# VHH binders against IgGFc-binding protein (FCGBP): the designs that were tried, part 13

Target 1, 184 residues: IgGFc-binding protein (FCGBP), of Homo sapiens (Human) (q9y6r7r2070to2253)
Amino acid sequence: AECQAWGDPHYVTLDGHRFNFQGTCEYLLSAPCHGPPLGAENFTVTVANEHRGSQAVSYTRSVTLQIYNHSLTLSARWPRKLQVDGVFVTLPFQLDSLLHAHLSGADVVVTTTSGLSLAFDGDSFVRLRVPAAYAGSLCGLCGNYNQDPADDLKAVGGKPAGWQVGGAQGCGECVSKPCPSPCT
Key: E = the ipSAE of ESMFold2; O = the ipSAE of OpenDDE; V2 = 0.75 times the mean of E and O plus 0.25 times the DockQ between their complexes.

## First folded at step 5 (VHH; framework vhh_enristomig)

Design c3 (from p04 with Y31W S52T S103D; at its last look DockQ between E and O 0.65; V2 from the best seeds 0.00; counts 0 for: pae E 3.6 > 2)
Fold by OpenDDE, look of step 5:
Structure c3 (fold): chain B 184 residues (1-184), chain A 117 residues (1-117)
Amino acid sequence: as target 1 above (184 residues)
Amino acid sequence: EVQLLESGGGEVQPGGSLRLSCAASGFTFDWYAINWYRQAPGKQREWVSTITSGGDTNYAESVKGRFTISRDNAKNTLYLQMSSLRAEDTAVYYCARDFYEGDYDYWGQGTLVTVKP
């Protein structure tokens, strides 16, 4: 299944639930929050959102994949580039036989041999493809992947902000007054 | 390549009206919020208005009730209808999709609006 985020920002969960969310902090996009299924790799995908010129909306600034004891970061601040453990690497990039990263049009695409795939166009479009093996074991903005879109945000009471995992000081707050009402 | 092109600026008397346009290309227009900014002579750039991809609008306090932001997604065009114009509205007006000042930004070249008797 595939989870998507785009624009200012729109989300489609792995189960197909659609929602908008204008948070400006760092949020869990997807992870097996209670441990990965047997034989499956553990992973964490987070997004860092921020305002782009307006207090009314936010956009994904960066997306980070934690896997195999490495941190892979894609960012709108450096389109078509990949940082591994904080260092820019040359694309295509190969991490042993486990992970491959390459350019596909505007996208940097990170794929694992297990079938996990993360793509970011360096602007706003995030795509996370997750193997079926993770069904029912995930949490985050992408939902729980249990084939029921109605309960995808249940764990956070229907409020995506509940998936905040970090952020700069003052994230989620209006920086300059008067503060426009956040739009969703 | 993201491109934004403002038009419609000119001279107008106080109390007059003017409509600005911003033609956008190089990105999925209907995915993004679009903003108007302005910069008066000798002053810093200031936010004027935003319209989200969903059509929600926000305005600076100084222009509320006088300016109306709108968009035509079919034409990839942003508009700013200005009414009851004041001398202090004199500025170069810019449309912007998103920007990180000092990092990267998507701006137009601007269009000059001059309000004078």
Scores: ipSAE 0.309, ipTM 0.674, lowest interface PAE 1.7, mean pLDDT 91
Fold by ESMFold2, look of step 5:
Structure c3 (fold): chain B 184 residues (1-184), chain A 117 residues (1-117)
Amino acid sequence: as target 1 above (184 residues)
Amino acid sequence: EVQLLESGGGEVQPGGSLRLSCAASGFTFDWYAINWYRQAPGKQREWVSTITSGGDTNYAESVKGRFTISRDNAKNTLYLQMSSLRAEDTAVYYCARDFYEGDYDYWGQGTLVTVKP
């Protein structure tokens, strides 16, 4: 299954639920929040969002995959580049036999032996593909992966801002108009 | 490469109207909020209006009720219908995809609107 975030921004969860969310903090996109299924690799994917121009909408600035005790970050601030543990690496990049990162057009694509795939186009378009082995174990903006789109935001009461995991001080505050509604 | 091409500027009397167009290419137009900005000679650029990918519109207080932003996603085109024009509306008008205010890579070259005093 594939979760997507694109544009200003639109989201489609692993279960096909579509929503829009204009937050400007750091949010959990997907993780096995109570541990991965037996034999599956643990991971965490977060996004950091920003305004670009007016405050009416936001966009994905960067996406970070935490896996294998490493942090891999893709960003609109440096398109077609990858940071591993805060340091730029050359592409293609290989982490032992576990993980490979490469360029595909505008995308930096990170794939794991376990079947995870994360792509970011250096602008706003995030794609996260998660193997079926994780079904029912996931949480975050990408939903719980239970084939029921109606409950994907239930854990946060229907409010995507409930997946905030970080961000700069004052993120999500709307000081100047126009503001997203609700102001986040 | 992102390209934005404004047209429709010109001279007009106070109280008149103009329709500006912006042809967009080099990006997926219907994914992004698109904006109009303007810059009078010797002044900083100022935000005029935004239309989101979903069609929601926002306006600066100085133009609310007089300007209407719209988009045609099938034609990759942004519009600004300006009416009840005033001398203080004289400026170069730019269309821009949302990005940092000073980043000209996401901006058109502008079209001049002159409202006679």
Scores: ipSAE 0.322, ipTM 0.663, lowest interface PAE 3.6, mean pLDDT 85
ESMFold2 (binder alone), look of step 5: mean pLDDT 81; pTM 0.818

Design c4 (at its last look DockQ between E and O 0.08; V2 from the best seeds 0.00; counts 0 for: pae E 6.7 > 2, placed apart)
Fold by OpenDDE, look of step 5:
Structure c4 (fold): chain B 184 residues (1-184), chain A 118 residues (1-118)
Amino acid sequence: as target 1 above (184 residues)
Amino acid sequence: EVQLLESGGGEVQPGGSLRLSCAASGFTFDYYAINWYRQAPGKQREWVSTISSGGDTNYAESVKGRFTISRDNAKNTLYLQMSSLRAEDTAVYYCARDFYEESGYDYWGQGTLVTVKP
């Protein structure tokens, strides 16, 4: 299944639930909530969102995949580039026999041999493909992957902000008052 | 590759007008706030104006009422219409994509020189 985020930003969970969220912090996009299924690799995908000149909307600035004891970061700050453990690497990039990263149009695409795939276009469009083996075991903005779109945000009471895992000091706060209502 | 290219700089007399352009490429222009900055000789770079992705504008007090920032998303171009120019407006003017002091790395153009003198 595939989870998507794009624009300011719109989300489609792995189960097909659609919602908008204008948070400006770092959020969990997807990870096993209680450890990976047997035989499956552990991973964490986070997104950092930010305003881009308006308090009403935000955009995905960066996406980070943690896997195989490495951190892979894609960012709108450096489109078409990949940082591994904080260092820019040449694309295509191969991490042993486990992971491959390459350019596909505007996207940097990171794929694992297990079937996990992360793509970012360097602007706002994030795609995360997750193997079926993780069904029912995931949490984050991409949902729990249990084939029920209705409960994808249940773990956070229907509030995507509940998936905040980090962010700069003051993130999520309105800088200029009065604070506008978030746009969809 | 992200690119920003300023143009339109030149020499102008006090009270004159000048229009700067910033051509953007390599990213979805519509999704970003774009900024004008300037750096005068011997001074630090300072913020001039910002236009949000949605078209909201903001200006430094020193240029408010004299400068107008605008964008043409169809052309991926940022503009700065400068009027009532003063000697203290003399600077290299830069456009910058989505610049926030607290957000780290950003993309800048090479700049265009504006000189205001009699």
Scores: ipSAE 0.187, ipTM 0.610, lowest interface PAE 1.9, mean pLDDT 91
Fold by ESMFold2, look of step 5:
Formats: C-alpha cells, sequence, structure tokens
Structure c4 (fold): chain B 184 residues (1-184), chain A 118 residues (1-118)
C-alpha cells in the first residue's frame, strides 16, 4: 500500500483516507506502534513541514527514514540529494545489502530489503510504500494500515497534530497575522 | 522559470466591483497554494487571501465577505473577485506562489493597480 503527502499538504493514508493538515512541526508519518510484526524490520518515517510564504498552508520540507540504525533524509532544501546520518552521499547509494537509493527524475527513491520504498521529489511530494506484512501494526499520519480508512486518525482523536514528534518550540503557532484559523 | 502575471486592475467607484486575474507558468500550478497580496503607497505589503491547491480559501479580516479568491487549475489561473470596494482597497495587487520566504522575488507577479476613486 502507498501513503502520500503532497502539495500544501494533502494526505492519503495506507488505508485510503484523505485529509489535509497544515501543521509546521515534525510529525510521525509511519512507524510500528509497539514494535514491528514478527520477522519484519522496525522503522520510523517522520516529516518536517514548513510555511513557504503564506501562513495559511504548509509544505513538506524534509522526510527522514530511520531504519537499520541509520537515518536517511531527503529535503526540499537540497533536492536530488540524500543525507545518511547527517552526511551527504553520492547517488546511487548502497548500504551493504540493506537498502539502495537512486535518482528517478526529480525523485530520490530509497528502497530497502525489508520492502519499504520512500520517494521525495525535492519539493513537496512524499510517497511511502509499506509491505502488507505491517498491516495492523502502524501508527502515524499514514494511518494504522488495517484497510479501514474510517479509523486512521482515531488514536489522536481525529486531530493529525496529535502525531507531532518534534519541531522548534512554538511550531504550529501563528507567528504573524492573519492566521486562517487557530493553529492545530 | 516561474512567472505570475496579474491583470484586471483599474479605476472603480466606491461600492463597485472588479475581477483580477493571475496567469501562472513555469511550475506545476496544481501543487501550490497561490496568494493575493496588496501594497498601498508608503505601506508594507499586506496579505489579502490564499487558496490552497485543493481549493480551501482564507481571507484577511479586512476583506472577508467582500473578496472571493478562486483558481482554475486547467488554465493555470488565479482570480480575485472584489466587491463592495472602498477607498482603503486602493493598492497594487500582487499574486504570489508560496515557496521559500527568503527568495520571494521569483515568486511574485509585477502587480496590477486598483484605484477606488474617492
Amino acid sequence: as target 1 above (184 residues)
Amino acid sequence: EVQLLESGGGEVQPGGSLRLSCAASGFTFDYYAINWYRQAPGKQREWVSTISSGGDTNYAESVKGRFTISRDNAKNTLYLQMSSLRAEDTAVYYCARDFYEESGYDYWGQGTLVTVKP
């Protein structure tokens, strides 16, 4: 299944639930809630969002995959590049037999032996593909992967901001006037 | 090359109406929120309205109920329908694409003047 975040931003969960969310903090996109299923690799995917002029919307600035005790980051601040553990690497990149990253047009695409695929177009479009082995075990903006889109935000009471995992203090607050609505 | 070209400005009487357009090119219009800003002589630019890529709209309090922002993604065009115009609406109106705050020059149009006659 594939979870997407695109534009300013729109989200489609692994279960097909669609929602919009304009927070500017760091959020959990997807991770196993209580450890991975038996035999599956643990991972965490987070997004860091930002305003890009207007305070009414946000965009995905960067996405980070933590897997195999490494951190891989894709960012709009340096399109078509990859940082591994904070250091730029040459693409195509190979981490032993564990994962591979390459350019596909504007996208940097990271694929893993665990079956995950993460792509970012260097602008705003994140795609995360997760194998069926993780069904029912995931949390985050991408939902719980139980093939029921109606419950994908239940763990946070229908409020995507409940998946905040980081960001500068005051992130998600309106710094300058006017705000479109109270910040989430 | 990102280009934004405003049109439709002119002179109107108080209480009148005017429709502004912004033709966009050089980027995937469907992915971005687009904004209207305005700047009266001697004042800082003021945010007026935003429409998200999905059509969600937001307005400055000073224009709510009088201005309507819209977009036509098939034509790469942004609109601002202005009604019940007042003298304080006199300004140069700019369309702008959100991107990075520090590099606003490439993401702004050249502006179109709206004058509401006293």
Scores: ipSAE 0.026, ipTM 0.481, lowest interface PAE 6.7, mean pLDDT 82
ESMFold2 (binder alone), look of step 5: mean pLDDT 80; pTM 0.802

Design c5 (at its last look DockQ between E and O 0.60; V2 from the best seeds 0.00; counts 0 for: pae E 5.6 > 2)
Fold by ESMFold2, look of step 5:
Structure c5 (fold): chain B 184 residues (1-184), chain A 118 residues (1-118)
Amino acid sequence: as target 1 above (184 residues)
Amino acid sequence: EVQLLESGGGEVQPGGSLRLSCAASGFTFDWYAINWYRQAPGKQREWVSTITSGGDTYYAESVKGRFTISRDNAKNTLYLQMSSLRAEDTAVYYCARDFYEESGYDYWGQGTLVTVKP
């Protein structure tokens, strides 16, 4: 299944639920909240969002995959590049037999032996594919992966801001006009 | 490559009207909010208006009730209808997708000059 974030931003969860959310903090996109299923690798995917001129909307600035005790970051600030543990690497990149990263058009694509695939176009478009082994185990903006789109935001009361995991002091505040519409 | 091209500027009398256009290419236009900014001679750039991908509109206080922003996603074109123009509206008008004051990543056009005669 594939979760997407694009534009200013629009989201589609792993279960097909669509919503919009203009937060400017760091948010959990997907992770196994109570540990991965037996035999599946643990991971965390987070996004850091930003305004790009107007305060009315935000965009995905960067996405970070944490897996195998490594941190892989893709960013609009340096399109078509990858940082691994804070250091730029040459693409294509291979981490032993665990994961591979390469360029595909505008995208940097990271694929893992655990079956995850993460792509970012260096602008705003994030795609995360997770294998069916994780069904029912996930939380975050991408939902719980239970094939029911209606319950994907229930854990945060329908409010995507409840998935905030970081961000600068005062992120999420409307500092100047215009202000975004409430996302809840 | 993101490209933005403004047109429709010119000279007008006070109280007159103009319609600015911005042709966009090199990105998926209907995914992004698009903005108008303006810069008068010797002054800082000033935000004028925003239209979101969903069609919500926002205006600076100085132009509310006089300017109307709109978009045509089929033509990848942004518009600014300006009415009741005043001398203080004289500026180069820019359309912009992204404007990062601190970072230098700017997706904005070359501008179109609007002159309101004294």
Scores: ipSAE 0.428, ipTM 0.737, lowest interface PAE 2.6, mean pLDDT 86
Fold by OpenDDE, look of step 7:
Structure c5 (fold): chain B 184 residues (1-184), chain A 118 residues (1-118)
Amino acid sequence: as target 1 above (184 residues)
Amino acid sequence: EVQLLESGGGEVQPGGSLRLSCAASGFTFDWYAINWYRQAPGKQREWVSTITSGGDTYYAESVKGRFTISRDNAKNTLYLQMSSLRAEDTAVYYCARDFYEESGYDYWGQGTLVTVKP
């Protein structure tokens, strides 16, 4: 299944639930909440959102995949580039037999042997593909992947802001008008 | 490549009306919030209005009740209907999708001049 985020920002969960969320902090996009299923690799995907010239809305600034004890970061601040453990790498990039990263049009695409695929167009469009093996084991903005879109945000009481995992000081606060709606 | 092109500027008398347009290309227009900014002579650029991809609208206090932002996604066009124009509304008006102040990634047009003069 695939989870997507785009624009200012729109989300579609792995189960197909659609929602908008204008948070400006760092949020869990997807991870096994209670550990990965047997035989499946653990991972964490987070997104850092920010304003782009307006307090009214936010956009994804960066997306980070943590897997195999490495951190892979894609960012709108450096389109078509990839940081691995904080260092820019040449694309295409191969990390042993574990993952591969390459350019596909505007996208940097990271694929893992565990079956995860993360793509970011360097602007706002994030795609996360997750293997079926993780069904029912995930949490975050991408939902729980249990084939029920109605409960995808239930763990946070229907408030995506509940998935905040970090952010700069003052994130989530409205500094000046207009103030974004936390959830639409 | 993201492109924004403003039009509709001109000279108008106080109390008059003017409609600005911004033609957008090079990105999925309906995904993004679009903004109007303006810069008066000798002043810093200031935010005027925002319309989100969802259609929510926001306005600076100085233009609230007088300006109306709208968009036509089918035409990839942003509009700013200005009414009850004042001398202090004189400025170059810019259409902007988004920008990163720190990175230099700025998506805005060249602007269109609005002059409110008796």
Scores: ipSAE 0.675, ipTM 0.839, lowest interface PAE 0.8, mean pLDDT 93
ESMFold2 (binder alone), look of step 5: mean pLDDT 80; pTM 0.803
OpenDDE, look of step 5: ipSAE 0.673; ipTM 0.838
ESMFold2, look of step 7: ipSAE 0.133; ipTM 0.561
ESMFold2 (binder alone), look of step 7: mean pLDDT 80; pTM 0.810

## First folded at step 7 (VHH; framework vhh_enristomig)

Design d1 (from c5 with F99Y Y105F; at its last look DockQ between E and O 0.59; V2 from the best seeds 0.00; counts 0 for: pae E 3.1 > 2, grease 24.5 > 24.2)
Fold by OpenDDE, look of step 7:
Structure d1 (fold): chain B 184 residues (1-184), chain A 118 residues (1-118)
Amino acid sequence: as target 1 above (184 residues)
Amino acid sequence: EVQLLESGGGEVQPGGSLRLSCAASGFTFDWYAINWYRQAPGKQREWVSTITSGGDTYYAESVKGRFTISRDNAKNTLYLQMSSLRAEDTAVYYCARDYYEESGFDYWGQGTLVTVKP
């Protein structure tokens, strides 16, 4: 299944639930909440969102995949580039036999041997493909992947902000002008 | 390539009305919030209005109740209906999408001049 985020920002969970969320912090996009299924690799995907010129909406600034004791970060601040453990790497990039990263059009695509695929177009479009093995074991903005879109945000009481895992000081708060009101 | 092109500017008398347009291309228009900014002579550029992809609208206090932002996604066009225009509304009006300064992505049009003069 595939989870998507795009624009300012629209989300489609792994189960197909659609919602909008204008948070400006760092949020869990997807991870096994209670550990990965047997035989499946553990992972964490987070997104950092921020305003772009206004307080009305946010956009995904960066997406980070943590897997195999490495951190892979894609960012709109450096489109078509990949940081591994904080260092830019040349694309295509191969991490042993574990994952591969390459350019596909505007996207940097990271594919793991565990079956995960993360793509980011360097602007706002995030795609996360997750193997069926993780069904029912996930949480985050991408939902729980239990084939029921109605309960995808239930763990956070229907409030996506509940998936905040970090953020810069003052995230989620109104900052200096120019800012529309109300602040997001 | 992202492109924004403003039009509709001109001279108008105080109390008059004017409708600006911004033609957008090079990106999925209906995904993004779009903004109007303006820069008066000798002043800094200021935010005027925003319309989100969802259709929510926001306005600077100085234009609230007088300006109306709207969009036609089928035409990839942003609009700014200005009414009850004042001398202080005189400025170059810019259409802008989101931007990341660090990446060099600042998506602005060239602007269209609005002059409110008796």
Scores: ipSAE 0.554, ipTM 0.796, lowest interface PAE 1.0, mean pLDDT 92
Fold by ESMFold2, look of step 7:
Structure d1 (fold): chain B 184 residues (1-184), chain A 118 residues (1-118)
Amino acid sequence: as target 1 above (184 residues)
Amino acid sequence: EVQLLESGGGEVQPGGSLRLSCAASGFTFDWYAINWYRQAPGKQREWVSTITSGGDTYYAESVKGRFTISRDNAKNTLYLQMSSLRAEDTAVYYCARDYYEESGFDYWGQGTLVTVKP
C-alpha cells in the first residue's frame, strides 16, 4: 500500500483516507508503534513541514527514514540529493545489502530489501510504500494500515497535529483566518 | 521549469476595475496555493491575496471587499479581480507559488504594472 503527501499538503493514508493538514512542525508519517510484526524491520518515517510564502498552508520540506540504525533524509532544500546520517552521499547509493537509493527523474527513491520504498520529488511530493506484512501495526499520518480509512486518525482524536514529534517553537497550523500576516 | 506569467495590468482611473491573470506552467497547478503580491514604487513587496488548492481565499486588510482572487485549475490560471481601485493600489503585481528565497524568484512571475491615475 502507498501513503502520499503532496502540495499544500494533501494526504492519502495507507488505507485510502484523504485529509488536508497544514501544520509546520515535524510529524510522524509512519512507524510500527508497538514494534514491528514478527520478522519485519523496524522503521520510522517523519516529515518536517514549512510555509513557503503564504501562512495559510504548508509544504513538506523534508522527509527522514530511520531504519537499520541509520537516518536517511530527502529535502526540498537540496533536491535530487540524499543525506545518510547527516552526510551527503553519491547517488546511486548502496547500504550493504540492506537498501539502495537512486534518482528517478526528480525523485530520490530509497528502497529496502523488504520492499519498503520512500520517494521525494525535492519539492512537496512524498510517497511511502509499505509492505503488507506491516498491516495493522502502523501509526502516524499514514494511518494504521487496517483497510478501514475511517479510523486512521482515531489515535489522535481525529486531529493530525497529534502526530507531532518535533519542530521549532511556535510551529503549527495557522488557526486564525484570514492570514494576511505571519501567524505567531 | 516553473513559469508564472502575469497579464492584464494597465492604467485606470480611481474607482475603476481591472482583472489580472497569471498563466502557470511547469508544475501541478492544482496541488498548490497560489498568491498575489504587489510592490509599490520605492516600497517593499507586500502580500495581497492567497487561494489554496482547495479554493479557500485570504486577503490583506487593505484589499478586502475590493479584490477577489480565483483560480481555474483546468486552465492553470490564477486571477485577481480588482475593483474600486485607489491611488494606493498603484504597484507591480506578481503572482507567486513560493516566495521564501530572498534573492530568488524561482516560483515568482515577472509582474504586471497597475497604475491608478490621480
Scores: ipSAE 0.363, ipTM 0.690, lowest interface PAE 3.1, mean pLDDT 84
ESMFold2 (binder alone), look of step 7: mean pLDDT 81; pTM 0.809

Design d2 (from c5 with D98N F99Y E101D Y105F; at its last look DockQ between E and O 0.44; V2 from the best seeds 0.00; counts 0 for: pae O 6.0 > 2)
Fold by OpenDDE, look of step 7:
Structure d2 (fold): chain B 184 residues (1-184), chain A 118 residues (1-118)
Amino acid sequence: as target 1 above (184 residues)
Amino acid sequence: EVQLLESGGGEVQPGGSLRLSCAASGFTFDWYAINWYRQAPGKQREWVSTITSGGDTYYAESVKGRFTISRDNAKNTLYLQMSSLRAEDTAVYYCARNYYDESGFDYWGQGTLVTVKP
């Protein structure tokens, strides 16, 4: 199954639930909440969102995959590049036999032997493919992957902001006045 | 090539209504929030309204309740329905696409003039 984030930003969970969320912090996109299934690799994917020209909207700035005791970061601030453990690496990149990263059009695509695939176009489009083995074991903005789109955000009471895992000081706040007022 | 083209400006009496359009091309329209700004004579450009790609709308306090931002993704067009217009609404109105970072906007239209006078 594939989870997507794009635009300002739209989310489509692994189960196909669609929602919008304008958070500006760092959020859990996907991870095994209670540990990976037997025989499956543990991983964590997080996204960092930011405003683009307006306090009213946010976009995904970066996405980070933690796997195999490494941190892989893709960012709109450095399109078509990959940082591994904070260091830029040359693409295509191979981490032993466990992970491969390459360019595909605008995308940097990271694929793992565990079956995960993460793509980022260097702008706002994130795609995360997760093997079926993780069904029912995941949490985050991508949902729980239990084939029920209705409960994908249940763990956070329907509020995607509940998946915040970090962020800069003041994230989520309107720091530049005047602040846009949502239409009610 | 990314393009934004405003239209619909003109003269209107106080209390009147006007509908602006912004035709977008050269990019995936429904991926982006689009904004209206305006610049009155002798004043700084000010934010008016934003509509997200998801359809959420935001307004400056000065236009809230009078202006309505909307979009037609099938037509790649942004709209601003203005009602109860006031003299202070006189300005050149611009549509703008968000920049890739938080610093501003990367594309602007040429603007359309709205004049509210008796």
Scores: ipSAE 0.034, ipTM 0.299, lowest interface PAE 6.0, mean pLDDT 89
Fold by ESMFold2, look of step 7:
Order: C-alpha cells, then structure tokens, then sequence
Structure d2 (fold): chain B 184 residues (1-184), chain A 118 residues (1-118)
C-alpha cells in the first residue's frame, strides 16, 4: 500500500482516504505507534512542512525515515541528495544489507529489506510504501492501514494537526494573512 | 524548468479594468497554490492574492472586492481580473509559485506593468 503527500499539500492514506492539511510543524507520517507486528522492523517516518510565500498553504520541506537506528532525510533544501545520520552520502548508497538509496529522475528513493520504500522529489511529493505485514499497526497522517478510509483520522478527532510531533516554536501560528481556513 | 510568464498589463484610466494572465510550465500546475504579487516604484513587493490548488481564494485587504483571482488548470494559466483601479494599484505585477527569501528557491515571472493614469 502507498501513502502520498503532494502539492499544497494533498494526502492520500494507506487506506485511500484523501484530505488536505496546511500545518507547518513536524508531523508523524507513519509509524507502528504501539510497536511493530512480531517479526517486523520498527520505523518512524516524519515530515516537516513549511509555507512558501502565502500562509494559506504549506508544502513538505523534508521527510525523515528512522529505521535500524539510523536517520535518513530527504529535503527540498537539497534536492537529489540524502543525509544519513546528518551526513551527506554519495548516491547510490548502500547500508550493509539493510537498505539501498538511489536517484530515479527527480526522486531520491530509499528501499529497505523490511519492504519499506520512501521517495521524495525534492519539491513536495512524498511517497511511502509499506508492506502488508504492518496492516492494522500503524498511525499518523498515512492512517492506520486497516482498509477502512473512514477511520484514518479518528484517533486525532478528524484533525490532522493532532499528529504533530515537533516543529519550531510558534509553528502552526498564522503570523500574517492569509491564514489556512476553515481548519484553523 | 519552472517558468511563469505574466501578460495583460498596460495603461488604464482610474476606475478602469484589466485582466492579467500568467502562463505556467515546467511543473504540475494542478498541485500548487499560485500567487500574485506587485511592486510599486520605490516600494517592497507586496502580496496581492492567492488561489490554492483546490480553488480557495485569498486577497490582500487593499484589493478585496476589486480583484478576482482565478485559474484554468487545463491551460496551466492563472488570471487576475482587476476592476475599479486606482493610482495606488500602479505597479509591476508578478506571478509566483514558491517564494523563499532565505533559501534561494524563488519561482517568479518577469512581471507585467500596470499603470493607472492620474
């Protein structure tokens, strides 16, 4: 199944639920919030969003995969590049037998032996593919992966901002017009 | 590459109307909010209007009720219908997708001049 975020931004969850969300903090995209299924590798994917001019919309600035006690970050600040544990690496990149990263057009694509695939186009387009072994165990903006799109935001009361996990002080505040509406 | 091209500017009498266009290429137009900005002589650029990918519209207080932003996603084109024009609206008008003051990412057109005659 594949979760996507693109543009200003639009989201589609692992269960096919579609929504828009204009937050500018750091948010949980997907993780097994109460631990992974037996035999599956734990992971966390977060996104950091930003305004790019008007405060009416935001865009994905960066996406970070934490897996195997490593942190892999893709960013619009440095397109077609990858940081591993805060250090730029040469692409294609191989971390032992655990994961591989490469360029595919505008995308940096990270694939893992656990079956995860993360791609970012260096502008706004994030794609996260997770294997079926994680079904029912996930939380975040990508939903709970239970094949029911109607409940993907229920854990946060229908409010995607409930998935905030970080961000600069004052993130999410509307400092100048226009402000996101009506979800603010 | 990302390109934005403004057109439709010109001279107009006070109270008159103009329609500005912005032709976009090099990106998936339907995914992004697009903005109009303007810069009067000796002034900093100021935000005028935004239309989101979903069609929601936002306006600076100085232009509300006089300007209408719209988009035609089939033609990758952004419009600004300007009515009841005033001398204070004289400026170069810019179309912009992404605006970064510090990071250097800046997708601006070359601008189109609107002059409201005294």
Amino acid sequence: as target 1 above (184 residues)
Amino acid sequence: EVQLLESGGGEVQPGGSLRLSCAASGFTFDWYAINWYRQAPGKQREWVSTITSGGDTYYAESVKGRFTISRDNAKNTLYLQMSSLRAEDTAVYYCARNYYDESGFDYWGQGTLVTVKP
Scores: ipSAE 0.356, ipTM 0.701, lowest interface PAE 3.3, mean pLDDT 86
ESMFold2 (binder alone), look of step 7: mean pLDDT 83; pTM 0.838

